VH-VL binders against q9vpl3. Designs and how they scored, part 67

Target 1, 224 residues: q9vpl3
Amino acid sequence: RGKINIQRPKAPHYERARVVAVTQPKYPELPKAKSCFKTRAERTQQQQENPYNEIIAREVRNWLDHSRLVAFFHLSSITADDIFRVRVQLHKQNLHLKSYGSKIIEQAVKNTRYEAIVPLFHSNHCIVFSPDPEKTAALLRIVRRVPQMVLLGGIVEETMLSRNQLVAYAQMPGLHAVQAQLVQTLSQAPGHLIQQLQAHQNSFVQVLDVHAKNQMNEETPKST

## First folded at step 17 (VH-VL)

Design B102
Fold by OpenDDE, fold request of step 18:
Order: structure tokens, then C-alpha cells, then sequence
Structure B102 (fold): chain C 224 residues (1-224), chain A 122 residues (1-122), chain B 107 residues (1-107)
């Protein structure tokens, strides 16, 4: 009984080879999952249809519905530990640090007034949300110590602000203080007006007096 | 003290209209989204509508969609619910509530008014 | 829409008892569940938010647990003032939905 060479099995007899060739199950080519040939556009669209993305987009929308202050930051080479520290500091001020993918942001703000922010999210970014715009100063104070967080801009009271505008906003006195200052300024305006009006009248009277005096001096006959 | 006070609940006929008001005090009103919740007599709580802090986004239960409108005047610290085409099923105590959100906790209502009764009857 | 259920619909207990109310969501809602207490003729009060977080001013005898679809409210050492109706509410998405409520009454 010849040792069956398992390493190099003898080619089957021609007839057997034919039978084997004919009986070889032609496994239907597994339908190449359309997913492998999806165009970049289709992949992007499918990614948009990811239920997970919608959930996260919903979260972003909820933040927007509850936040009068939204600040956008670029993140450069920041460690997880550093982020955590910043997060804790911000949280103490009722500032919420979040990070979302650009696609999520796009989905969240699509067909909204905030659609213009999408270009800001092409790189590593984070967002800070707060219900209180008065916390802008606190936010900037905290992030100033974190060089890896670069302020890009923000939204305050549904208004898009540049970096510089946001900084300026943070430096402004509270609304009530500004109102008080305005009232003070306005209250001084009538006084100034009255002074100016009176000044002209006074000047006019002075001129008249001088004129009257001059006339009196001319009428004094030199009693020779 | 943080308070919400609803008003405007009265007896109305089916097909009628009514506007409810909720006056907020003791907190910065415009920092918060707001919500209306109703409770039919002897029944549970039903969410009616929510509005973002700015009023830009509004949400409605299907049962009231197209009939009710939610709005707010932040300068007056007041939330409104305009109810049109009222039905018997709309009979309920209507509560306004302060809305909160956190990604850790979700959406919740931490302050409630005492409610105002709306009765829709022929 | 997310459907919320509660169990039991009613329970009778005595002062000093420990009771547990369960709430179930028809789908996963993470920890986005809130518990409210309502006394007769009064407005609801928030007890617990985010499944486990105790609202300020609420006694520590109240506790919440759970995640996903199953949640529990536990009241340890029931006090006379705790006899009320309790509602769970999902804070996951709109429409916001409440459980049917659980009435806690005196035995």
C-alpha cells in the first residue's frame, strides 16, 4: 500500500480531474459588499446616516439650545491630562468643554444660523458652552494659561464674534453697568446743552452791555 | 427665590384659543430653555413643548403640533403658550418648567410652576 | 418616540420602609433619566436627574440607579412626606416622555 504522499499528492487521473473540475462548487463570488466600492461621496453620506452621528449632533444642538455663550478653540498638541485640568477649571465656572468631529458639527448646525462656523472645525478643536455670557471673562482667564488652546471665535447671544470681538466683549462691564453709564452720560447731556445755551446768551448779554456802555460814554458831553 | 408662575388658565369652548403665560423670577430667565408640561385630571404628566433660551428653536408634542405655539419674551422674563383649536383632550393643568441640559445628565426640568388649569368644555 | 414604563403602578408602604420603583425605557437612553415627585394638588418636583444625581435639597434617603433601559428609584426609610406619585422621565430626545407614574400610599 504505497505511502500516500500528503505533501505532493499525485495528480488525479485525467478522468478524476475532469470530474473534480466540473464538480468544484463555483462559489458565487460573495457579492462584493457595495460598501467596499462606495464612492467617497457615498461613504460620506453613509457616515452622515450613522445613528451615532445623529445622537452626537443632537447633543450639540441641545448645547446650543441651552448656551448663550459658545466659544471655539483650536487645540494644539495638548495632553489628555492638560485637557482634564482645564475641563475641571472650566466646569467650576459652569463652562463645559466639549470636542466634536467636524462632520458632527456640520450635521448639528446644518440649516441653522450657525452654519458659518463649520469651517472653523477643520482641525483639532474644542468648544466651550455656557448658559451665562457673563462667564466670558472667566473663560478667557482660564484659557489664557493654556497656550495649547487658541481662541478662534465664539457665539454670544446668537451673535457670531471674532476672537477680538469676544475679547472685547469680555472686557465690557455688565449690561447693567453699561446701562448705568449710559444713563449717566445721557443725564449729563442736558446740562451741557443748557450750559452751552446759556453761554451764548451770556455772551450776547455781555456784548450788549459793552455796546450800551460805549453809547453812554459817547453821550457824556465833555463839559468844557 | 426661584419661582415660576403660570397664568391664563380658564374655561374655553372646543375650537377656542387661549394664551398661557409663565412669569419667571429669582433667576436669569434668558439663560435657560423653558418647557410646558401638562397633566390631565387624574392622569400623568405629558410634555407639551420646549423652547430654546433664545426662542430660535421650538419643539412640540405630536398631540399639539400645528395647534400650539411656544414663545418667550426675555425682556419680560415671560414664557408663553398660545393654544389654538383647543380640544377636550387639552383639558389639563399646564406647568411651566425651567429646562436644563448637560451631556452627562441629559435634559431635565429642575424648577416647576404651580400650574394653571385649562378646561375645554362645551 | 421613547416609551416609558414604571413598576409598580402603585404600592402601599409604611413609614420606615424601604421601597423601590422601577422605570424602563423602550430604548437605550444612557443615564438620561429623571425622577419627579408629585404630591396631590402640587406641582412636580425634581428628585433625581441623570439617573443618579440627587437634586439639591432632596433628602439623601432618595437614590437613583440604572443605565440604558432599566432604572430604579429607591427611598430608604420612608417618611410621611414621601407618600406621593413618582414619575420617571427620559431626557434623551424629543419628544420628552414620562412614565405613567407610581403611587406610593400608606399601608
Amino acid sequence: as target 1 above (224 residues)
Amino acid sequence: EVQLLESGGVLVQPGGSLRLSCAASGFTFNNYAMTWVRQAPGKGLEWVSSISWSGSNTYFADSVKGRFTISRDNSKNTLYLQMNSLKGEDTAVYYCARDRFDSTYGLYMDVWGQGTLVTVSS
Amino acid sequence: DIQMTQSPSSLSASVGDSITITCRASQGISSYLNWYQQKPGKAPNLLIYGAKSLQSGVPSRFSGSGSGTDFTLTIRTLQPEDFATYYCQQGWEYPRTFGPGTVVDFR
Scores: ipSAE 0.893, ipTM 0.964, lowest interface PAE 0.4, mean pLDDT 88
Fold by OpenDDE, look of step 17:
Structure B102 (fold): chain C 224 residues (1-224), chain A 122 residues (1-122), chain B 107 residues (1-107)
Amino acid sequence: as target 1 above (224 residues)
Amino acid sequence: EVQLLESGGVLVQPGGSLRLSCAASGFTFNNYAMTWVRQAPGKGLEWVSSISWSGSNTYFADSVKGRFTISRDNSKNTLYLQMNSLKGEDTAVYYCARDRFDSTYGLYMDVWGQGTLVTVSS
Amino acid sequence: DIQMTQSPSSLSASVGDSITITCRASQGISSYLNWYQQKPGKAPNLLIYGAKSLQSGVPSRFSGSGSGTDFTLTIRTLQPEDFATYYCQQGWEYPRTFGPGTVVDFR
């Protein structure tokens, strides 16, 4: 009994071959699986033509028009639940946590002074907006507890700040506090100056008095 | 108390110029965008112009574009509207308002001044 | 530009009545609609923002509803001080546009 060559099966009888040929389901060539990986180019092109991007870009512009504080964060493996928790905490401080696509940000800041922020949005990111720059310290306090949120930098009073600069800004006393300190310092300065001026005068007078006394003592004849 | 006070509304001839002022008090002025809204006698409300907190961005109604300029001095807590080439149709009470924005609620005006009357007549 | 319409233009009601004012936008504006009250010779006051959020200090008898293009302002148990003109305003985009207003007067 000849070894059935499984690699080269004998051609079936012509009748069977005909039936098999006719009954073979012509599976439509699986559409070449458009590689789920839409090329970066295809993703970029589809995003450019979406009228929805303009709507969202408008939102970003509105935030910028109303925010004196803008902070940028990288998100590292953060859960939706964690984001929600942070959002609630920030909201209580009138800090608004938002996330936008890079293209949307690009569209929103195009031809503006903020165009330089676009490179910050190449990865998973979020933005915090606030009308009050004094909330920077509160922001940093909240996000410090969230290791998944990494501060990249920010915009304060239309000035772009690095991470370190933003941290330094948050540590500075408020403008009013600084003014108060200045006033206090200035109010103390005249007193010190006067004291110093008077000290020299007093010292001089004392020296003169001693000199005068010594002269008087020298002129007092030792009455033998 | 949060307050806005408009001033500068007077009678002016067509083609004339006028500058309105809005003095803000009771809140941090530079934390907010600001808006001008006008109302012709016996008519409804019409948006005129808006300005961002810093003054970097300005928006105008088509009816006033090229004729009006909006500006602000944050050090003086004052909003301005420079009106040039005034027309009879510009006759209205002009209100300044404080702007608010949220992605949930949109753009809205939560504080209004009492308004100042501008009359353009020959 | 987004066009805003209101209905009715005017209505007469009595103290204690419940009234409803409708506002329509020419295009979808999500929930970005505001209601203002204006009394004669006075500046407008914000009543409702974001279609349904009550401004601080505004009585609970005022309520807003709606989304997209159709919105309503309801005043339950109308009070004497509620006789005024009411304006809707879209907060979706510039130019900002107002409805023509609805006058609520005494019956």
Scores: ipSAE 0.841, ipTM 0.935, lowest interface PAE 0.6, mean pLDDT 87

Design B103
Fold by OpenDDE, fold request of step 18:
Structure B103 (fold): chain C 224 residues (1-224), chain A 122 residues (1-122), chain B 107 residues (1-107)
Amino acid sequence: as target 1 above (224 residues)
Amino acid sequence: EVQLLESGGVLVQPGGSLRLSCAASGFTFNNYAMTWVRQAPGKGLEWVSSISWSGSNTYFADSVKGRFTISRDNSKNTLYLQMNSLKGEDTAVYYCARDRFDSTYGLYMDVWGQGTLVTVSS
Amino acid sequence: DIQMTQSPSSLSASVGDSITITCRASQGIKSYLNWYQQKPGKAPNLLIYGASSLQSGVPSRFSGSGSGTDFTLTIRTLQPEDFATYYCQQGYEYPRTFGPGTVVDFR
């Protein structure tokens, strides 16, 4: 029973070849969809007019309306599983990891103060939203464990921050702590000033007292 | 305790102006967008206006657009509604509400004040 | 604008009953529907957000379901404190719109 050579199949018998040739399904040439000839400009325009894009852009705008912290990340060869793990960790901290297309972001931030962020979205990216800027430290702690997520920058309280500025922000004591420190410093300032002002007066009084004591000692006759 | 307290509701004549205030306590006010909702006597709820956490974006119902303005002072934890050119149809209890958003849940209001009554009558 | 409707406009029930209120949107709103309870002379309270998520502090006898255009609020084992007006509200887009409300009264 001759080993069927799968690598060099014997040409079928002439009659079989004829039947196979006739029975080959003629797939209708897919109508050259007019869409294939749409200019890049037309495609871009159609994408801009896509009702779906507007719906998603609205979502982005809603996030921006509710987020005091927005962080931008580049994603480098990250797996879906890794993204999911990070998402869960972030969610536990009320940090929301989202990914949107560049066109959607552009549409969402058009004619807004955030229009300058559009160039950040030319590659694989994700955005983290949070209503609480105090979560910046938690965010950075979580993403440090994920080398595939590279911090590009962010927005904190409507201010655009570089990567370094965000890191610095995360290291700062909370606003309340800073305020408390300020109040403490201010409360100590008058006391310190008074102490310094009184120090000179007290020193002067001490010198006078020493002088007076020395004069009294000189006037006490040695009663032999 | 998380609380919203509305004030400023009074009797005003048609064409008059009124400013409502909503004082927030028990939470970080700046972390939240805010909304005004009104209810005419014996009627349902009607959305009036919303404002982003920063105040940069504002939204209005068509019925009040051009007449009402919404603002906030985050340093004072206070939301405002300036109402101009008041009409009889604006008579309602006005509620202040804290907004929430999530892409899974949409927009919702999780905390409400007790409301303040505005009466527009000649 | 998205129009919201509710059914029934009113219903009478007894303590211990299970009741269902329906809400319909004029267009698809995903799961972005909220339910509020309002007692006479009081402010509305959030019961359900995102069609099915129970607000903290709300009893488990309240449940929400639905997606797209049709939504349902169910109250199992109705309690005396549950007699109120219930409103649905779409959280999909501005303007935010409410249903007309459903009054739940004592039979």
Scores: ipSAE 0.892, ipTM 0.962, lowest interface PAE 0.4, mean pLDDT 88
Fold by ESMFold2, fold request of step 18:
Structure B103 (fold): chain C 224 residues (1-224), chain A 122 residues (1-122), chain B 107 residues (1-107)
Amino acid sequence: as target 1 above (224 residues)
Amino acid sequence: EVQLLESGGVLVQPGGSLRLSCAASGFTFNNYAMTWVRQAPGKGLEWVSSISWSGSNTYFADSVKGRFTISRDNSKNTLYLQMNSLKGEDTAVYYCARDRFDSTYGLYMDVWGQGTLVTVSS
Amino acid sequence: DIQMTQSPSSLSASVGDSITITCRASQGIKSYLNWYQQKPGKAPNLLIYGASSLQSGVPSRFSGSGSGTDFTLTIRTLQPEDFATYYCQQGYEYPRTFGPGTVVDFR
């Protein structure tokens, strides 16, 4: 769906820009036991950068440069009409449904903290990008009606979140929601407003504390 | 109302340094990548530098690479361009712009500031 | 790097005319072509993104078309406020590059 363009592929120069535009990352260590029994075709393919793959990897990097929210889903069999309908619904909320091969994702996140997401893309999947993390609740609401899309987790503000962490994040009240709730209670004449604010503050602190703890965890959950 | 306001443009001698600022208002600054574009007097537009929403990724034109740095402070809704080793060729009006990406449309700049003039002369 | 060219470099037109500006990329850029308008003494503003999508608030007399390497901006029924310089710009890869501009002057 995201690959309708017919163009002569060529190596994009942003590989150069990626290397020079960021501080050099330090990788921890090389695998000790990589095997030598790969086919000759596999070795030559691994040693030759496919220009089309790099063009699409650049697209993924552009999405990441412009998205505070990234969500990953397992995708079961779904009709083209149904997925198109979902894409339209998501697009209205500034949520962008895409799919990319695992080799593309691997190439796109090379030299970044996100290398751990690659195994999620070895099965049938889709990704949702958005510049606005407050759209997480809308995303989950729309996808709840689409059983073929099963949430695996996501990235919010450069922090990897598990499925449960992303769901908890979506329930966190935004600053605007907290302010609107206060205005509503103040407009309703006196009651036990302090108790309502304290209960809301405790709920907000609890959700924010979960969010802060999740931001300290940069790995994917127990298994991909 | 969405606004971008550049400041800091002055007359500077060759070899000097200058920092430009771009103050953003009327939108959620953190949601957007940002770009600097310049225009020499009587000339066309030239892309200078871009920065991701978080600041983690930066990009530079070859003409300024190694001399300019781009940064942002999302808590202050402000974009910066640090310009070092200035040359006469850097004389231009500098615009900041709000950057967008969609795989249907590519990269584009949908909101522009009014610009700040940097003059580099002896 | 992707070189962008524009034709014509300038033109003279009258209110009510229909004009066409072309932009060419040195290599395929899909439909990742943007058009900006810059009025004298003012900052640029976005007219068209993605070759043909009209930015909010831009009059429908502006339209864009093209893909690959050849792109066109059309202004139908030119108005007095349309006398300006028009730039194309590719959003396909870094470095982002602009065309040299087309000056549209009142005749």
Scores: ipSAE 0.801, ipTM 0.919, lowest interface PAE 0.7, mean pLDDT 81
Fold by OpenDDE, fold request of step 18:
Structure B103 (fold): chain C 224 residues (1-224), chain A 122 residues (1-122), chain B 107 residues (1-107)
Amino acid sequence: as target 1 above (224 residues)
Amino acid sequence: EVQLLESGGVLVQPGGSLRLSCAASGFTFNNYAMTWVRQAPGKGLEWVSSISWSGSNTYFADSVKGRFTISRDNSKNTLYLQMNSLKGEDTAVYYCARDRFDSTYGLYMDVWGQGTLVTVSS
Amino acid sequence: DIQMTQSPSSLSASVGDSITITCRASQGIKSYLNWYQQKPGKAPNLLIYGASSLQSGVPSRFSGSGSGTDFTLTIRTLQPEDFATYYCQQGYEYPRTFGPGTVVDFR
């Protein structure tokens, strides 16, 4: 009785092999789970359809609806503790520090005037929201002490500003102060103009007076 | 003092149009989103519309969508509600309110006007 | 749309009583619930925002609690001026929706 080689079973007789080949159950190919073959586009779309993402995107939209000041920062190797400290400081100034994923931001600002900010969010980032653009100076003051927070830019009153522009904005006097200065300047302008106009007239009169005096002196006969 | 004062509420016929105004004082108006809420006689409160601080985004209840328009003039510290194609169901006291948002607290209205009565009747 | 319900629709209480009003949302709204008080012929006033934060100027006898779908407003030691209608409102999403209100009247 030949040792049944269990490791290399002898090929069945041709007829048996034929029967086995024909009787091999053709298992229906398991429906390739559509999920495994989703194109990158479909995956991206499915990720966009995450109800959670929409909820967070809504939050971002709400912030935008209520914030006249939005500042974008890059975060470089900042600890949670440091973030917390900064958050507290900012909060005291009614500045709200938030962090959102790039996809969330993209979803939130899609088809809005702010779509151009999406490229700013390719790395670790945070956003500061405030209803009051006058707090820009305070924001920058606070963040200046946090080297891990790098200002990228911002939105002030729906206007996108570069980093430099935002810094410049923070250095500007408040609108009311500027208005006051303008009014002061304008109020001085007429006075100066009048003075200048009068100065010429006065000088002319002075010259005429001198001339008249000189003529009078020439007409006074030296009474010998 | 922070105040909101609604005006423009009158008797109007069905199908008519009316514009309500809300004058804000005592705060920086353009720092805040604003909202309209109405209350039918003897009924509860119903949100009508909201507008972002800039006016760029507006939100409406389904009951008024397509008929009402919300707008604001930040230079005048005034919120508006243009109501077109008015119906009897639109009869209500209309309140303007200052809108607030925080991710911790959500959306809430912290300052309300005294309201203005709009009556739609034949 | 998020549906808001309140319980009870009305309650009678006496001065000095502690009362609790409940509000329920049809879906989770985190802590984004606000309570308003409205006296007859007057505009609503914000009492509580974010489920539990007391609005400035509101007496400490008012308190709010809850998260998710179930919320409560508690008035401790009811005062005569507290007889009013109370509304809950979700601040989670648009459309903003109010509860039907709870009338607190004198017993």
Scores: ipSAE 0.894, ipTM 0.963, lowest interface PAE 0.4, mean pLDDT 88
Fold by ESMFold2, look of step 17:
Structure B103 (fold): chain C 224 residues (1-224), chain A 122 residues (1-122), chain B 107 residues (1-107)
Amino acid sequence: as target 1 above (224 residues)
Amino acid sequence: EVQLLESGGVLVQPGGSLRLSCAASGFTFNNYAMTWVRQAPGKGLEWVSSISWSGSNTYFADSVKGRFTISRDNSKNTLYLQMNSLKGEDTAVYYCARDRFDSTYGLYMDVWGQGTLVTVSS
Amino acid sequence: DIQMTQSPSSLSASVGDSITITCRASQGIKSYLNWYQQKPGKAPNLLIYGASSLQSGVPSRFSGSGSGTDFTLTIRTLQPEDFATYYCQQGYEYPRTFGPGTVVDFR
């Protein structure tokens, strides 16, 4: 009881870093002798929390109704002062840093296309909401200075994006420049790809990725 | 200049249908949820319907539920209200409004159109 | 459904007066209370959102306060252009609801 067995995680490799980003370390504890038959006090507290949970879930739904950009982060150990400063900097860019329990997120997104995001909220996390997807670049620029916030991915325009896809999206210029890059890419492809890109945003991201790789190859000096 | 401009308000017979439009300009329409609010002559304001930024979620007052449909075309910067089975009590000026949400402030309507008058009478 | 009430229904005041309008919600709505101004024949304008936050372009003589169920709008140093009807509105839940309005007349 004066004893403590602290299990520190080892430095992860690339693959283990992905697993750690999804899960949270847990300190060893003695098993609690908890009954599946709850006491009256526990039942009363659960009943209180159920009405409160729906109020908070409504808040999440309102954020989703008003946000074209949603970004998910793993949150490592960070002081309250540091996270507050980040929240203020994000707020200046119309980026809203929030955190919600996994049960709240599950209740908020049940029967929606976003049910797959719930496991991301079982460990330390935060979410950034914004009505303006053009602020993705500003978001990543601000959090680059905050190593405790590790990008997991996001939702842009109701499309789920991986970390790499969201970073690629943020590096693209505004809508006019994206349209210009699409035209450049399509001059190398048949006209049926234009219809598919207009109808499928995932294909649009893939075409932009091909364009970026082609530019990288073209920038390589040629032997004379 | 941020503007919302409603159109389509006319005299309609009871039981008829009408579609209102709200054209948005001066801001990125796609970034915002939208709302319809109406005001009967000499009366107060009544919320009618709201729609999420993408159009995937919609909300209706009980007085119009099942009769009205809200939609938006983000490529045309236009909000619509389809009004069916019109009644005399639907006579009002209809305003479109730009919606905002923040967990600090709640839901609010920060930009309003000029309104369009719908009259339902024989 | 959350019912909203306002008091008074109307008032008369002179230029330079300070007036207060109250709004009550039938249940707690946090600070999710908005105030709108409507001049005759015109659309409403947002004055105050979140109980106390002043909308851009609104003169500082307007202020709001309150939380929970009881809210106030105060107009200090009333001006001729402030002749209008004022509505409170809760932004807490659907259906979103307005108060009945308060008419401010100049003497």
Scores: ipSAE 0.763, ipTM 0.908, lowest interface PAE 0.9, mean pLDDT 81

Design B103
Fold by OpenDDE, look of step 17:
Structure B103 (fold): chain C 224 residues (1-224), chain A 122 residues (1-122), chain B 107 residues (1-107)
Amino acid sequence: as target 1 above (224 residues)
Amino acid sequence: EVQLLESGGVLVQPGGSLRLSCAASGFTFNNYAMTWVRQAPGKGLEWVSSISWSGSNTYFADSVKGRFTISRDNSKNTLYLQMNSLKGEDTAVYYCARDRFDSTYGLYMDVWGQGTLVTVSS
Amino acid sequence: DIQMTQSPSSLSASVGDSITITCRASQGIKSYLNWYQQKPGKAPNLLIYGASSLQSGVPSRFSGSGSGTDFTLTIRTLQPEDFATYYCQQGYEYPRTFGPGTVVDFR
């Protein structure tokens, strides 16, 4: 009984071959798997101005119009739950955590003074908005506990700040505190000046008095 | 107390110019965008103009575009509306309002002034 | 521009009544709708923002609902001080647009 060559099966009888040929499901040629890797070019070309992008871009513009503090973060392998927790914490401080696509950001800031931020959005990023720049310290305190959120920089009072500058800004005393310190310093200055001026005068008077006393003592004849 | 106080509303002739002011108190003025809304006598409310917190972005109704200018001085906590080429249809009480924004709620005006009356008549 | 409509234009009610005012947008505006109350000779006051959020200091008898294009303001147990004109306003896009208003007067 000849070993059935599984690799080269004998051609079936012509009748069976006909039936098999007719019953073979013609599977539509699987569309050549367009390599999931749409070339960067194809991704960029198909980005027809999606009406949706404009709507979201409007939202970004509204945030910018109402925010004196904008901070940019890179997100590294953060879970949805962790993001939610951070969002809640930030919200309690009137800090609004948002995430937008790079194209949306580009559209939103096009022809604006904020166009320079577009390169920051090449990866997974999030933005924190706040109307109050004094909340910068609170923001950094909260985010410090979230290692997955990496501060890239921000905008404070329409000024773009690096990461280090933003940290430095957060460490500065509030404007009112600085003003108060200045007033205190200035109020103390006249007292010091007066003391210094008086010290010189007093010293001079003392020297004169000593001189006068010495002269008087020299004029007192030793009545032997 | 949070307060907005409009001023500058007077009688003016058609083609004339007028500048309205809104003085803000009781809150950090420069943290908020601001808006002008007007109301003609016996009519409804009409949005006129809005300005961002910094003044960098301004928005206008079509009815006033090219004639009105909105500005602000954050050091003086004051919002302005410069109205040029005034028409009879511009006769209204003009209100200043504080804008708020959230992605959940949209844009809304949570504080309003008492308004100032502008009358354009020959 | 987004057009806003209100119904009814006017209604008469008694103290203690429950009333409903409807606002419609010409296109979808999500939940970005605000309600304002205006009394004669006074400035408007914000009642509801974001379709359903009650402004601080506003009585709980006021409530808002809706999303998309259709919105409602409900006043439960109408009080004497509630007789006023009510305006809806879309906060979705510029230009900002108001409804024509609904006058609530005494029956």
Scores: ipSAE 0.857, ipTM 0.942, lowest interface PAE 0.6, mean pLDDT 87
Fold by ESMFold2, fold request of step 18:
Structure B103 (fold): chain C 224 residues (1-224), chain A 122 residues (1-122), chain B 107 residues (1-107)
Amino acid sequence: as target 1 above (224 residues)
Amino acid sequence: EVQLLESGGVLVQPGGSLRLSCAASGFTFNNYAMTWVRQAPGKGLEWVSSISWSGSNTYFADSVKGRFTISRDNSKNTLYLQMNSLKGEDTAVYYCARDRFDSTYGLYMDVWGQGTLVTVSS
Amino acid sequence: DIQMTQSPSSLSASVGDSITITCRASQGIKSYLNWYQQKPGKAPNLLIYGASSLQSGVPSRFSGSGSGTDFTLTIRTLQPEDFATYYCQQGYEYPRTFGPGTVVDFR
């Protein structure tokens, strides 16, 4: 539905909205309404009147301590119902959709190599965390049907990747897939074919090693 | 089957050193942060140290800070605890545990090993 | 640092009884409270995470509730295997801290 009239309790007064947002029981609210995609006014008020910026920064550090995959998106106008559906799809794949203010991100990544990501959070955005980097392909498949989410880049196994690098990473076969393909080919091959396949495999490994080194060396402390 | 197996606990003298190991199997070790928890004889549980999935971030209880280090080798699916300058108060069963985090639930330890006994005695 | 307390420190109960153990944090920890069970001579195991979420494989007679500073573990119909020590633990901040434990003995 493009415009869904969500039945909500009557919006409380400004002072009550602050208290209610902090004290509301978690289970009657959807996670996105509670933390991910609050309006700009709600974000500003919570940051101004929340003395616990370090508490929220700690949450970001906890996500980073437990996530091998982090992806950053610009978020265009989207209905609460649509983003909720996307969050549910992502959650099924162990992908966790979140949003944090730039001040909190800056505090969370202070004195780390990730300080370069802070400018990404000055505009409307969202972040996806996951412990499993092999879910990168699933992430990209889900969001390609969501034009309101525009991939900016990510962090994979502590390496910062550009948009194009992250897309390329998602296309690399896993180790088991490479092993299975090799066994399948060898089962049908004469001896000289095995020899040629070993040479190609070695070249492929060398290309991956160079690619990984170049991605680390080509990343800068800031995006420009 | 998800399993954690600690090893290396022995009797050591005060001031000595010891390295504990925790071997993981049945899950993708690299996807998880890890924790050490200890229990002195007849006492309760005490958190000792935690380490991020990559090993880049580590956390320690004040009682062991500066004396213990935590590390991991993701290629060997193994967590380590290096214990230096051991004291009698460090006598305990040491457990390794698999950590989880979600902003809905917080931090929790969902899989535990069976423990290894470290005795520090003069 | 967040101090965790538990009450009672011990209790005696019979198979079939329903019991309640309470845990209090020295400051608000949201719902970031976990409960662990430890049987004599064995490793702890997770019962409940996030105050009320039951870990896979844990019987439904266990339940947890609470938020903020006050939390409760309830065992509705004790079984012989439930005679153990129960620890609460906050997952809100480092250092992560446990309660002192509650020993549940049979009568």
Scores: ipSAE 0.788, ipTM 0.917, lowest interface PAE 0.8, mean pLDDT 81

